# VH-VL binders against Sensor protein DivL (divL): the designs that were tried, part 9

Target 1, 212 residues: Sensor protein DivL (divL), of Caulobacter vibrioides (q9rqq9r547to758)
Amino acid sequence: NVSYELRTPLTTIIGYSELLERADGISERGRNHVAAVRAAATQLARSIDDVLDMAQIDAGEMALEIEDIRVSDLLLNAQERALKDAQLGGVTLAVECEEDVGLIRGDGKRLAQTLDHLVENALRQTPPGGRVTLSARRALGEVRLDVSDTGRGVPFHVQAHIFDRFVGRDRGGPGLGLALVKALVELHGGWVALESEPGNGSTFTCHLPETQ
Key: E = the ipSAE of ESMFold2; O = the ipSAE of OpenDDE; V2 = 0.75 times the mean of E and O plus 0.25 times the DockQ between their complexes.

## First folded at step 4 (VH-VL; framework fv_ustekinumab)

Design a4 (from u6 with heavy chain Y102T; at its last look DockQ between E and O 0.62; V2 from the best seeds 0.00; counts 0 for: pae E 2.9 > 2)
Fold by ESMFold2, look of step 4:
Structure a4 (fold): chain C 212 residues (1-212), chain A 123 residues (1-123), chain B 107 residues (1-107)
Amino acid sequence: as target 1 above (212 residues)
Amino acid sequence: EVQLVQSGAEVKKPGESLKISCKGSGYSFTSYWLGWVRQMPGKGLDWIGIIYPGDSDTRYSPSFQGQVTMSVDKSITTAYLQWNSLKASDTAMYYCAREGYTRSSWYDAFDIWGQGTLVTVSS
Amino acid sequence: DIQMTQSPSSLSASVGDRVTITCRASQSISSYLAWYQQKPEKAPKSLIYAASSLQSGVPSRFSGSGSGTDFTLTISSLQPEDFATYYCQQSYSTPYTFGQGTKLEIK
């Protein structure tokens, strides 16, 4: 298994770098170097996962594990996972979800992955003092999950291609995050939309059908 | 190494056609918008337009719409700027340049430039 | 179209001087502004993106500031290799437009 062979050494590097970062007797400069190593290894592991997940989807080999998922829990758990990053970036991360949105049918792990990519994108674009909001509503046979930010927005010419593979690649990363969002939502029978005006933030919406 | 390499200088007469090229290497050619910029002798920079090699989505400056055609051949990672009928006023240096992305922005600047192609159109 | 006006159009300075070049947009462009340096017979080089962020490999004596309509490029201590023409460019909406340039010359 290719994914196992790639992930194991990275997990070891991440684990030992975490231990070194918290070790007594290491200098502040040494601690900063170790933190940089951990961040790079973590990003590489994420990039490998994205590539492998996309390849699995392309081959028609990703089988969703469909279950009943409480939408409010899905959003609250996504907020919890990103809260530290939001605080470090000086960004308010909020959830606005009515309890009566209820349940959806979907793969909890893959929907969490979807939201994590959208939240990560929103936090990257939002300067200190800004806001990212996770929200949901039920409408006409579907549930809509929104990730909204008050960041830089998306230039008009880029909006047409933002979900393509490799768009928005930083040096060192594969540029697959939003492409995976689209692919994972489409595996659930849904679709993704973007609303943005440059300079005035962005809203990404996942449209998820109530039945699979 | 990420780079853009342009075709060599051209000397043409008015009314002739011309196609100049810009070859990208060291990056995912189909995932970055690529632009063309004109610089007339002794003058500033004029934005001609941008093309997305992934699907040939093209945006022209109104000043250049209909006067020039941008295209790509993604199998050889090459972009083109083409005139069907050159005018003496087309005499200029022509640059291709890649639009970069940053962590905090989906577009920020032309981060990589070709070396330029000098086009001279005279009788 | 968004017009970009640079000031001054040319400027003479000595090595070690602090130099400020300004760029004004005809409407708000948020922080969608870049600065380029061009030496004679060379392609432009990107210096600043997003109004204030330094491109990789650009010396820290260069800085950018501003948002909305008014932007500045500052060179804190001019070096011999900094004598060039400088351009601003907005990337808020197409057509993307350049300022007319500022030629920085040795006194």
Scores: ipSAE 0.491, ipTM 0.792, lowest interface PAE 2.9, mean pLDDT 89
Fold by OpenDDE, look of step 4:
Structure a4 (fold): chain C 212 residues (1-212), chain A 123 residues (1-123), chain B 107 residues (1-107)
Amino acid sequence: as target 1 above (212 residues)
Amino acid sequence: EVQLVQSGAEVKKPGESLKISCKGSGYSFTSYWLGWVRQMPGKGLDWIGIIYPGDSDTRYSPSFQGQVTMSVDKSITTAYLQWNSLKASDTAMYYCAREGYTRSSWYDAFDIWGQGTLVTVSS
Amino acid sequence: DIQMTQSPSSLSASVGDRVTITCRASQSISSYLAWYQQKPEKAPKSLIYAASSLQSGVPSRFSGSGSGTDFTLTISSLQPEDFATYYCQQSYSTPYTFGQGTKLEIK
């Protein structure tokens, strides 16, 4: 209910901002201002969702809606959602899915959310001309989802804490995104991992069980 | 406001023990690495080490390994640097500093600094 | 350990001048370099992070560039308040290491 109360006005702000962006007779400067409002509102909406979802998980109140999900579709849909941002950032966004990955049982919405956070993080970390790759494979009784980037990587001392909750967003830190990824994957009975070398990019891995 | 406040100046003799403090406020204390830096009089900056208050994970400079101990008390968002036996050569300004991060750069620089604690060790 | 070498150790300049300080790492540190400003009897202040990103609140006349082993801090038009000592620092690997510093004095 709280979520609805917060999301409704934000949806309104976003919606009208979009309409103004497309309106005739608006100056270029005005259009830019409206775009900024839209962007800010969208970011706020995402932040609120993350906070609320985390709170729900912490309370043990988040129930997964389990269904059969085609893993390849999961990756392709995530790519499609992030394509515009990737293009704006000058980053190549690729999908590499093995043919034998097939289906996984899980919550489609939450897995999509997980990938979105990982892709968003990857895009933020990858400079123009770089590459973000979504990949999946089935092995050792699990489905592995990878999001790799060619960014700066993660310092070694930070890696052990990369999925911690960064509550202090005083300077736009990673926030709850990666923490939420961990929480959502763990709700599926899986676990997350990071492989990274400073200067050589990062790979975030979601290990999901074949059977849930 | 995000800030680090350090304990006051210390005057000690060789062989004495010392523990100086750095209190963080205005941010999630357990979510940021905290570093210590030494600056001898008229000299440059020397990296002592960093500590992660969340679990007290530590990284020491080889030059300071075994010479000092970093610790934290999360309950009062305070970090400590301590000596068991001071030497005259420990005379210096000591800074604590937060290793900040952004969405695009992770942990990359000390973005918030304490005001420094002057430690004087003399016979 | 990674050694950081700054140049010059000191320089004199006038208000309005373009000033460039360089920092060289003994090995590649990618973009894991920060620049700090320190005034007498004050704590260091962060200027640049990730080699080229300007810290919040820092004037736009400051800029950083470089990657790998060679880095530069540039002040496009020197202001009176910019006379200080500047340090580079690598955060590529522990132990972190600072350059020896560059003292910028008024000419």
Scores: ipSAE 0.763, ipTM 0.887, lowest interface PAE 0.9, mean pLDDT 93
ESMFold2 (binder alone), look of step 4: mean pLDDT 91; pTM 0.934

## First folded at step 6 (VH-VL; framework fv_ustekinumab)

Design s1
Fold by ESMFold2-Fast, scan of step 6:
Structure s1 (fold): chain C 212 residues (1-212), chain A 121 residues (1-121), chain B 107 residues (1-107)
Amino acid sequence: as target 1 above (212 residues)
Amino acid sequence: EVQLVQSGAEVKKPGESLKISCKGSGYSFTDYWLGWVRQMPGKGLDWIGIIYPGDSDTRYSPSFQGQVTMSVDKSITTAYLQWNSLKASDTAMYYCAREGYSGWYDAFDIWGQGTLVTVSS
Amino acid sequence: DIQMTQSPSSLSASVGDRVTITCRASQSISDYLAWYQQKPEKAPKSLIYAASSLQSGVPSRFSGSGSGTDFTLTISSLQPEDFATYYCQQSYSTPYTFGQGTKLEIK
């Protein structure tokens, strides 16, 4: 049986597929339906990947491909991937990285995936006119990656449970993003923190050790 | 299908104990807060509290703290609301509801059908 | 505790009318406000979350607006099935609190 969180993109794909079947030729409305179907299919594929990744992590079967990664490139690439969504949402997406943060040892694909989930979460929580900032700094024995937003914040009683809850269920996907962030950062020997005041934004920090 | 199914109506006398239940299905029970809401006959909604089934973390309304106990049994995806000693003023419809979210928590998006509790001599 | 006050407490309207119900918080709750519909002898149904977001499956004639302390639920073109009691609720901080309810009656 498909869980509720997987049903939303499936329902969207089915609905628009039916509309497309009844369309004649190429209309502006038809192009919008095709775009919606493609977007839903893409989201479903990502959701399936997230479920499979979590299953692999739970089984202890995910192996990291450790390499030297330039932190500034990691943040700039994450910004580039999210820029269109930020613009559609009316949100400023900025990168602030100290020039001397340099390199980190980690799995580039998995750290990019971690940032993507944090940015998606931040954009979802930030109303038009707000700001999301990707930043990094080097501290004693670690590198910290921050994703900060000026959004709605997280209520105090929820903060202790935020990484073991589903996020984004009503906007498609299984809502595993923050749980995956925690799992992937912990696979790197690190830990995740949240600093938030309800109504006044949130900062998610990935603490990554210099040596793994 | 996501749903919450509550136990049946209860008729009790003052001083008796009572435990009513709310069974969740179709979703990850331990990943959502579950709330309890009281509605006195002909009155509005009154929040009792919420419990997080993953670790039994609870938040009570001050007016209900010490009056009722919320608990869960994760193995059967069931939440409970319990009184040690009922009063006539406890006569009400009791609802359980799942706290859904888009981001963190938003609203009680799924509600049980309610359990009517009548306390009379 | 955060007090939630609804206005009006009751309202009579006709099918096809545009209906507005307001909800006021005693302090700022950002957008942590939900609206519920309750029909006699039934459990409440979620209509709106985060002050303005429509719950899945809820007709588009329902809309919510507001932020901070002042919130509004609007029903465009009222339908027969919309006659019910409506509640606002804050989830900004515990204890959560509901408004006293607005009973929408047929005129």
Scores: ipSAE 0.366, ipTM 0.713, lowest interface PAE 3.4, mean pLDDT 87

Design s10
Fold by ESMFold2-Fast, scan of step 6:
Structure s10 (fold): chain C 212 residues (1-212), chain A 122 residues (1-122), chain B 107 residues (1-107)
Amino acid sequence: as target 1 above (212 residues)
Amino acid sequence: EVQLVQSGAEVKKPGESLKISCKGSGYSFTDYWLGWVRQMPGKGLDWIGIIYPGDSDTRYSPSFQGQVTMSVDKSITTAYLQWNSLKASDTAMYYCAREGYSSSWYDAFDIWGQGTLVTVSS
Amino acid sequence: DIQMTQSPSSLSASVGDRVTITCRASQSISDYLAWYQQKPEKAPKSLIYAASSLQSGVPSRFSGSGSGTDFTLTISSLQPEDFATYYCQQSYSTPYTFGQGTKLEIK
């Protein structure tokens, strides 16, 4: 697995960076340099994973590990992973899940990855003082996962191309995040939608079919 | 180096056809909208339209709709602006410009071509 | 169509002055506003995007502010190379529209 082989040296770099951050005798300047190295290595690892995941999907080689997933756990875990970044950005990150949504059939890792990309996008688009909300509801034959933000919104001419590859590339990755969201949701038999009024935020919705 | 290189100056007569070009290099041509802007002698900037090279989706200014045609050739990373029948009022400098990413959405023309001067006179 | 009104049409200033150029939209455009600099016989150069974000390589003396309908471009300490025409442009909706330009002249 090429992904695994590339990940190993990056994991080593991240691990030693963390050890250096905790070491006695390191200057404040040295700690800042180490933190920057760790952040860069982490971003590189994510970028490599995105490229490899997209390549696997394009080749028809990505197999989903389908399991029963509690929707509220999906949303709460996504919130927990993004909470520090939300706090640093001055953005409120909330979860609003209907009590009776219950379980869905899907790949937990890939659905978590999907939510992570949507939340990262929402946080980049939302100025300090704004809000990002993860929510879910059950509808006839499907479960809908929403990521809503109070940010800039998306211009109408961009909306037709928002899931194309490399949109948003200027924000430190290969620009595959929203394209991967679309691909991963479609692998689950679902579809993805955007509702946005420029200047009034955006809502990305993942429509996931029930087991049959 | 990210750049847009436009074709050279043109001198034409009214009624003639014309196709000017804008070649992109140093970036992924199909991932950015490309715009065209007119500047008449001594005047300000007028937006003509934008084209998405990935699928040739176009958005024209109503003032230019039906007056000009935007197109692309992805194989040579080149965009075109075309007139079927030029008028003296088409005399202007024409710029192409790449619409860059701002806040992960397209917000501004970050890279501009050097311009193509089109002169239409009898 | 969204109309962009710039003021003044021209102004004279001296090196070292603080200069402010204003741009008003006929309706709210959030922060979908860019500022461009154009020197004689040259293509426009991007200065500011998203109303307040400085384009890479642009000197820090340039700054943009505003949201909604009222926007300003400020040059904190004018330099000789800053004498040019400045344009605002909205990208909130098509058709995109430019202001009429502000010519900044040597006093």
Scores: ipSAE 0.421, ipTM 0.758, lowest interface PAE 3.4, mean pLDDT 88

Design s11
Fold by ESMFold2-Fast, scan of step 6:
Structure s11 (fold): chain C 212 residues (1-212), chain A 122 residues (1-122), chain B 107 residues (1-107)
Amino acid sequence: as target 1 above (212 residues)
Amino acid sequence: EVQLVQSGAEVKKPGESLKISCKGSGYSFTDYWLGWVRQMPGKGLDWIGIIYPGDSDTRYSPSFQGQVTMSVDKSITTAYLQWNSLKASDTAMYYCAREGYDSSWYDAFDIWGQGTLVTVSS
Amino acid sequence: DIQMTQSPSSLSASVGDRVTITCRASQSISDYLAWYQQKPEKAPKSLIYAASSLQSGVPSRFSGSGSGTDFTLTISSLQPEDFATYYCQQSYSTPYTFGQGTKLEIK
């Protein structure tokens, strides 16, 4: 198992970096060096997971573990995971979910992963003082999950290719975040959309089919 | 390293055809928009257009639409700018440039070719 | 088309000076503005993207600011290698448009 073999040494590096960071007797500069090593190892672990997930999808090997998921829990949990990063960036992170959206059939881990990538993207594109909103709505034959930001928006020529692989690759990570969003949503039988105007923010929508 | 290398200088007569090239290396050629910019002698920069090598999607400046054609050959990571019939007013330095991006969006030309000087005279 | 106007068209300065170049868009372009440096007989070099983000490898004496219609490029302590022509460019909508350029010359 390639995933297990790669994650084990990374977990060890992260663990020992955390212990060193909390150790007595190291200088402030030494603590900064250890924090940098931990941050780099954590980023590498995420990048490896994204690459392996995409490879698994391409091979037809990713099997979804379909279950009933409360949509409001899905959004609130995604908000909780991103709250500290939003606060550090000076961005308001809100959830607006209609109470009657109810349940959807899907893979909870993969839908959480999808929202995490969309929220991470929204936070990167939103300057301090802005807002990111996670919302859900039930429509005819589908549930829509939206991640909306008040950030810089997406130029029209970029919109045509934004879900392509390796967008943003040379700026950090493998550039698979939005490509994985598309792949995971399509694996659920759905589709993804973007509505954006430069300077007027962006809304990414995951259209998930109603299974009932 | 990431690099764009353009073809050498050209001297042509009005009415002749011309195709100049821009070869990318050190990066995933099909994942970045590539732009063309004209600079007439002693003048500023004029945007010609951009092409996405992955599917040959193009966006042209209205001033250049129909005057010039952008294309790519993915197998050799090369972009082209082509004229069917050159005019003296096409005399200029032509640059290709990769449109880079921050973490997710394209919005600036971060890597530039060295330029191809095109001279059109009788 | 969005028109980009730079001010001044030319500027004379001495090494060590603080230099400011401005760029005005004919309509709001949010932060979709880049700054380029071009030395004689060389290709342009990217300095700033997204109005205020420094390109990798560009010295920290360069900075950009602004949003909407008014933008500024600042060089905090001019060095000999900084004498060049500077261009702003919008990527808010096609066609992309460049300013006319600001030539920075030795005083």
Scores: ipSAE 0.313, ipTM 0.704, lowest interface PAE 4.3, mean pLDDT 87

Design s12
Fold by ESMFold2-Fast, scan of step 6:
Structure s12 (fold): chain C 212 residues (1-212), chain A 122 residues (1-122), chain B 107 residues (1-107)
Amino acid sequence: as target 1 above (212 residues)
Amino acid sequence: EVQLVQSGAEVKKPGESLKISCKGSGYSFTDYWLGWVRQMPGKGLDWIGIIYPGDSDTRYSPSFQGQVTMSVDKSITTAYLQWNSLKASDTAMYYCAREGYRSGWYDAFDIWGQGTLVTVSS
Amino acid sequence: DIQMTQSPSSLSASVGDRVTITCRASQSISDYLAWYQQKPEKAPKSLIYAASSLQSGVPSRFSGSGSGTDFTLTISSLQPEDFATYYCQQSYSTPYTFGQGTKLEIK
């Protein structure tokens, strides 16, 4: 199993990095270097998981664990996970959820994964002083989950390719993140949309089927 | 090493056809836009257009639309710029360049070919 | 089409000088601006992307600033290898457009 072969050394690197950060006698410079190593290893772990998830989807082997999920919990939990990164980037991270949205049928883990990728993308595109908003609205037959940012926007020529796999991977671009968003939303019977004007932010929308 | 290698210099007569090439290596060819830029002798840079090798989507400058054709051959990671009928005014250095992917979206030409000098004279 | 105007068209300076080159867009382009350096008979080299982000391997004496319509490239302490022509370029919308170039010459 490739996952086990790659995750084991990665877990070891992360573990020792954490121990070194707390060790007596470590200089400030050394502590910063160790934190950078740990951050890189954590990013690599996420990249490996994304590759494996996409491979499983391509093989038709990803089975969703459908349950009733409170939409407000989805958004508030996603906000909580991203709050530290938002603060470090100087970006306001807000949740706006209509009281009547209620429940949605879906896989909680996969929908959380979807929101995490969209929020990470939004934070990466938004300069200090900007804003990222997670919101939800119920429409006829569906619930819409929006991640909106006041960032740089997406050039029109790029918009048609925004969900392509490995776009810009070697430059630290989104790699599989947005491709996974599309794949996971489509597994739920939904679809994804982008509304963006270059220089005027972006809104990514996940359209998901209404609760039975 | 990420690299773009262009074909050698060309000397042509007006009315002749020409196809110049730009071969990418060291990166995923189908994941980056590739641009073409013209520089006439002693002049500045003129953008010709960009092509996405994954699906051959093209965006041309209005000044070059219908004058040249951009294409790719994914199997050999090579892009082409082609003229059906050359004019003396096509005499210039032609650069291919990869549109980089930094800060989350495509931005700036980060890797440039060495250039192909095209001379059109009788 | 978005017009890009550089100022000055040419500039004379001495090693150690602080040099500033400006670029103005005919309409707002947010931060979709790049700066390139070109030496005689060579391909352009990327210096700055997203108005202010330094390309890997470019010396820290180069910096970019600005947003919207007005942009600046600054070289804090000019070195002999910096004498070249500099171009700004917008990628906010197609067609992409370059400034006319600024020749940086030895005083």
Scores: ipSAE 0.474, ipTM 0.776, lowest interface PAE 2.7, mean pLDDT 88

Design s13
Fold by ESMFold2-Fast, scan of step 6:
Structure s13 (fold): chain C 212 residues (1-212), chain A 122 residues (1-122), chain B 107 residues (1-107)
Amino acid sequence: as target 1 above (212 residues)
Amino acid sequence: EVQLVQSGAEVKKPGESLKISCKGSGYSFTDYWLGWVRQMPGKGLDWIGIIYPGDSDTRYSPSFQGQVTMSVDKSITTAYLQWNSLKASDTAMYYCAREGYPSGWYDAFDIWGQGTLVTVSS
Amino acid sequence: DIQMTQSPSSLSASVGDRVTITCRASQSISDYLAWYQQKPEKAPKSLIYAASSLQSGVPSRFSGSGSGTDFTLTISSLQPEDFATYYCQQSYSTPYTFGQGTKLEIK
């Protein structure tokens, strides 16, 4: 249910708004409350966008804007967008892309969105001192995009459900993020996989069909 | 509001059958694992097992395997814990609790039922 | 099965004190550890998940730390409403197991 996905940021906005209402003077605490409200509003806007994107996919109405994409650019741009969050979390964010991977046919916006969700998930699950690696390789008939982390891993009994909708939403988890990753990759004719052992990190792989 | 509401207290004799319930509301019932926990009078918490309502996948503690059955009825968002033949040693408070799905991203029972007191005596 | 050992079994402290409760796993459980608070005749309440993540609505005076086998729950400035029994629980593998509990009494 989408209302659960939106509940946490809405509750945060309401809570901080109430605290701000009690504080009638200008203060550093008040400034912090305003920042928290803005952060929650931003998260709510992103959640709404994810809900709308999923609805569009479900209706069969999402049209991909297929173009030639340099895979190394795709990974480096994703790294750049997440670098500040990685630094704040004390996590190393690395890119490993073979020069011979070259081009892939796909929707640049939607593939960037896919990587953003995977990186956000990896950073959320990786403690300070850990590492998140974005990598790509060309295999027989496909290009594989990997997001690997040294985080907590995923218990075996739940791995088959990790791409289900609204996972972890009440605690700022991926919510629709991983489900949207699966939907967007499948819309490109590909598939997604997870390789993980509890305590040993996780690797999320997007398998994308090679062009020609 | 997210809540789990359990059935009322039960007083039974050894050998009788019993089925207690836990009704979820305010959330998508099939998206969360649901667990059962026993607390004997004056003692700590004992994990019984968890069930995933979407497909009835179950994981039991070995000490409870074969002694109790967990089940769900998705149409009324209700989970059940059932005994075919009660023993005096089953006397305890029984809690149901929602675990975030999947475990490992959530890995705690974040919402708890109020408990069902089961008393078994001859 | 993974055994969870809590210490102490009970303690008493004054309002304003820093209180620590420890929990040890018989094998490494990474950070798959939760802490619960249970008041007399009430259901347990979730405090901490993933060893150190604070549950929504829980006061910031509660914090969790640790990884592997050794874990700690800290209450930085004890309040009267913190009188309760505290339990740790591992979810690294089934069967999930709880510690024996720590009863906290405010002087």
Scores: ipSAE 0.102, ipTM 0.597, lowest interface PAE 5.3, mean pLDDT 85

Design s14
Fold by ESMFold2-Fast, scan of step 6:
Structure s14 (fold): chain C 212 residues (1-212), chain A 122 residues (1-122), chain B 107 residues (1-107)
Amino acid sequence: as target 1 above (212 residues)
Amino acid sequence: EVQLVQSGAEVKKPGESLKISCKGSGYSFTDYWLGWVRQMPGKGLDWIGIIYPGDSDTRYSPSFQGQVTMSVDKSITTAYLQWNSLKASDTAMYYCAREGYYSGWYDAFDIWGQGTLVTVSS
Amino acid sequence: DIQMTQSPSSLSASVGDRVTITCRASQSISDYLAWYQQKPEKAPKSLIYAASSLQSGVPSRFSGSGSGTDFTLTISSLQPEDFATYYCQQSYSTPYTFGQGTKLEIK
């Protein structure tokens, strides 16, 4: 529910804005309030973008800007964006890329968005001391992008619904994130898969065709 | 607050049909699996199955497959458990319960209905 | 199907006692184990999920431990309201299965 998605961070922003307005000087407490407002605003902006992206895809209006992308750069850039969150969570974030993977054809912004959602999901599911690995390999007619975690895994009955819209949102889960991953990969002519056995982590694989 | 409210007690004869209900409120009904559990008088808990209200995907215990039907009406946030032909052995308390289902969340039945007592006798 | 076995089937204890209930799975279920408390004529109440995580509002005297096949529920200092039947349940795979229950009775 979009209204619920927008209302929660908006309420947080309003509350902290009121506290900030009462502050007479710049203090550690004031900085904490500003940080909370900024975090809520960032989450709201991301939620709005996800909703708009999904609406654009549903309308058939999202056109991909296809270009040649170096796979190793794609993975390293995704790692860099998530490194601070991984460190705060006590999780090792690693990149493993075969030297011969080379280039793929795709939309750099949308593939970066796809990896960001998968990494965010992996970090959420991985306890301190665990590992998240971004990797890529070339197979016949395709390139596979994997995001693997050593987290708890996904229960068997949940696996069929993992890409449904709004899965787990009210518990800090992915909401639209994994649904967007599926939609964006399919726009590239690909498909997305999950391999997980409960207790043994999860691997999400994006299968991207060589010619898209 | 999050609640599951079940329909009232039922007294039936063998061969009769029955449909009991479980109404969810205070949460996004379509985002959580809902389970049904039987407890025969003086006995322990028996899992019947779970249903995902978003698309009516069902998982039944083999012991209950074909004996009962789980369904939902999303417009009124209500789940149902139905028998076409009751047997005396169906006499039990029936509970509905909500399950969390992703890593890092509740993956147990975290909210339970109050139960519906079904008595089937001649 | 995964068989869940609890021990003991019944236990008599006094207020203030430390009580331990065990649950054994017929195969590894990782940490996909929950514990429930049921008082007479009441619905079960969720106590623990993921083998060791307390449900919101559950007193800290309750704790769970274990992984794989062997699990334990501990009540560190038994209170009068804790006399009830306790059940373990696996959610590793369908069909979900419950243990047979442990009745905790006043001594």
Scores: ipSAE 0.518, ipTM 0.767, lowest interface PAE 2.2, mean pLDDT 87

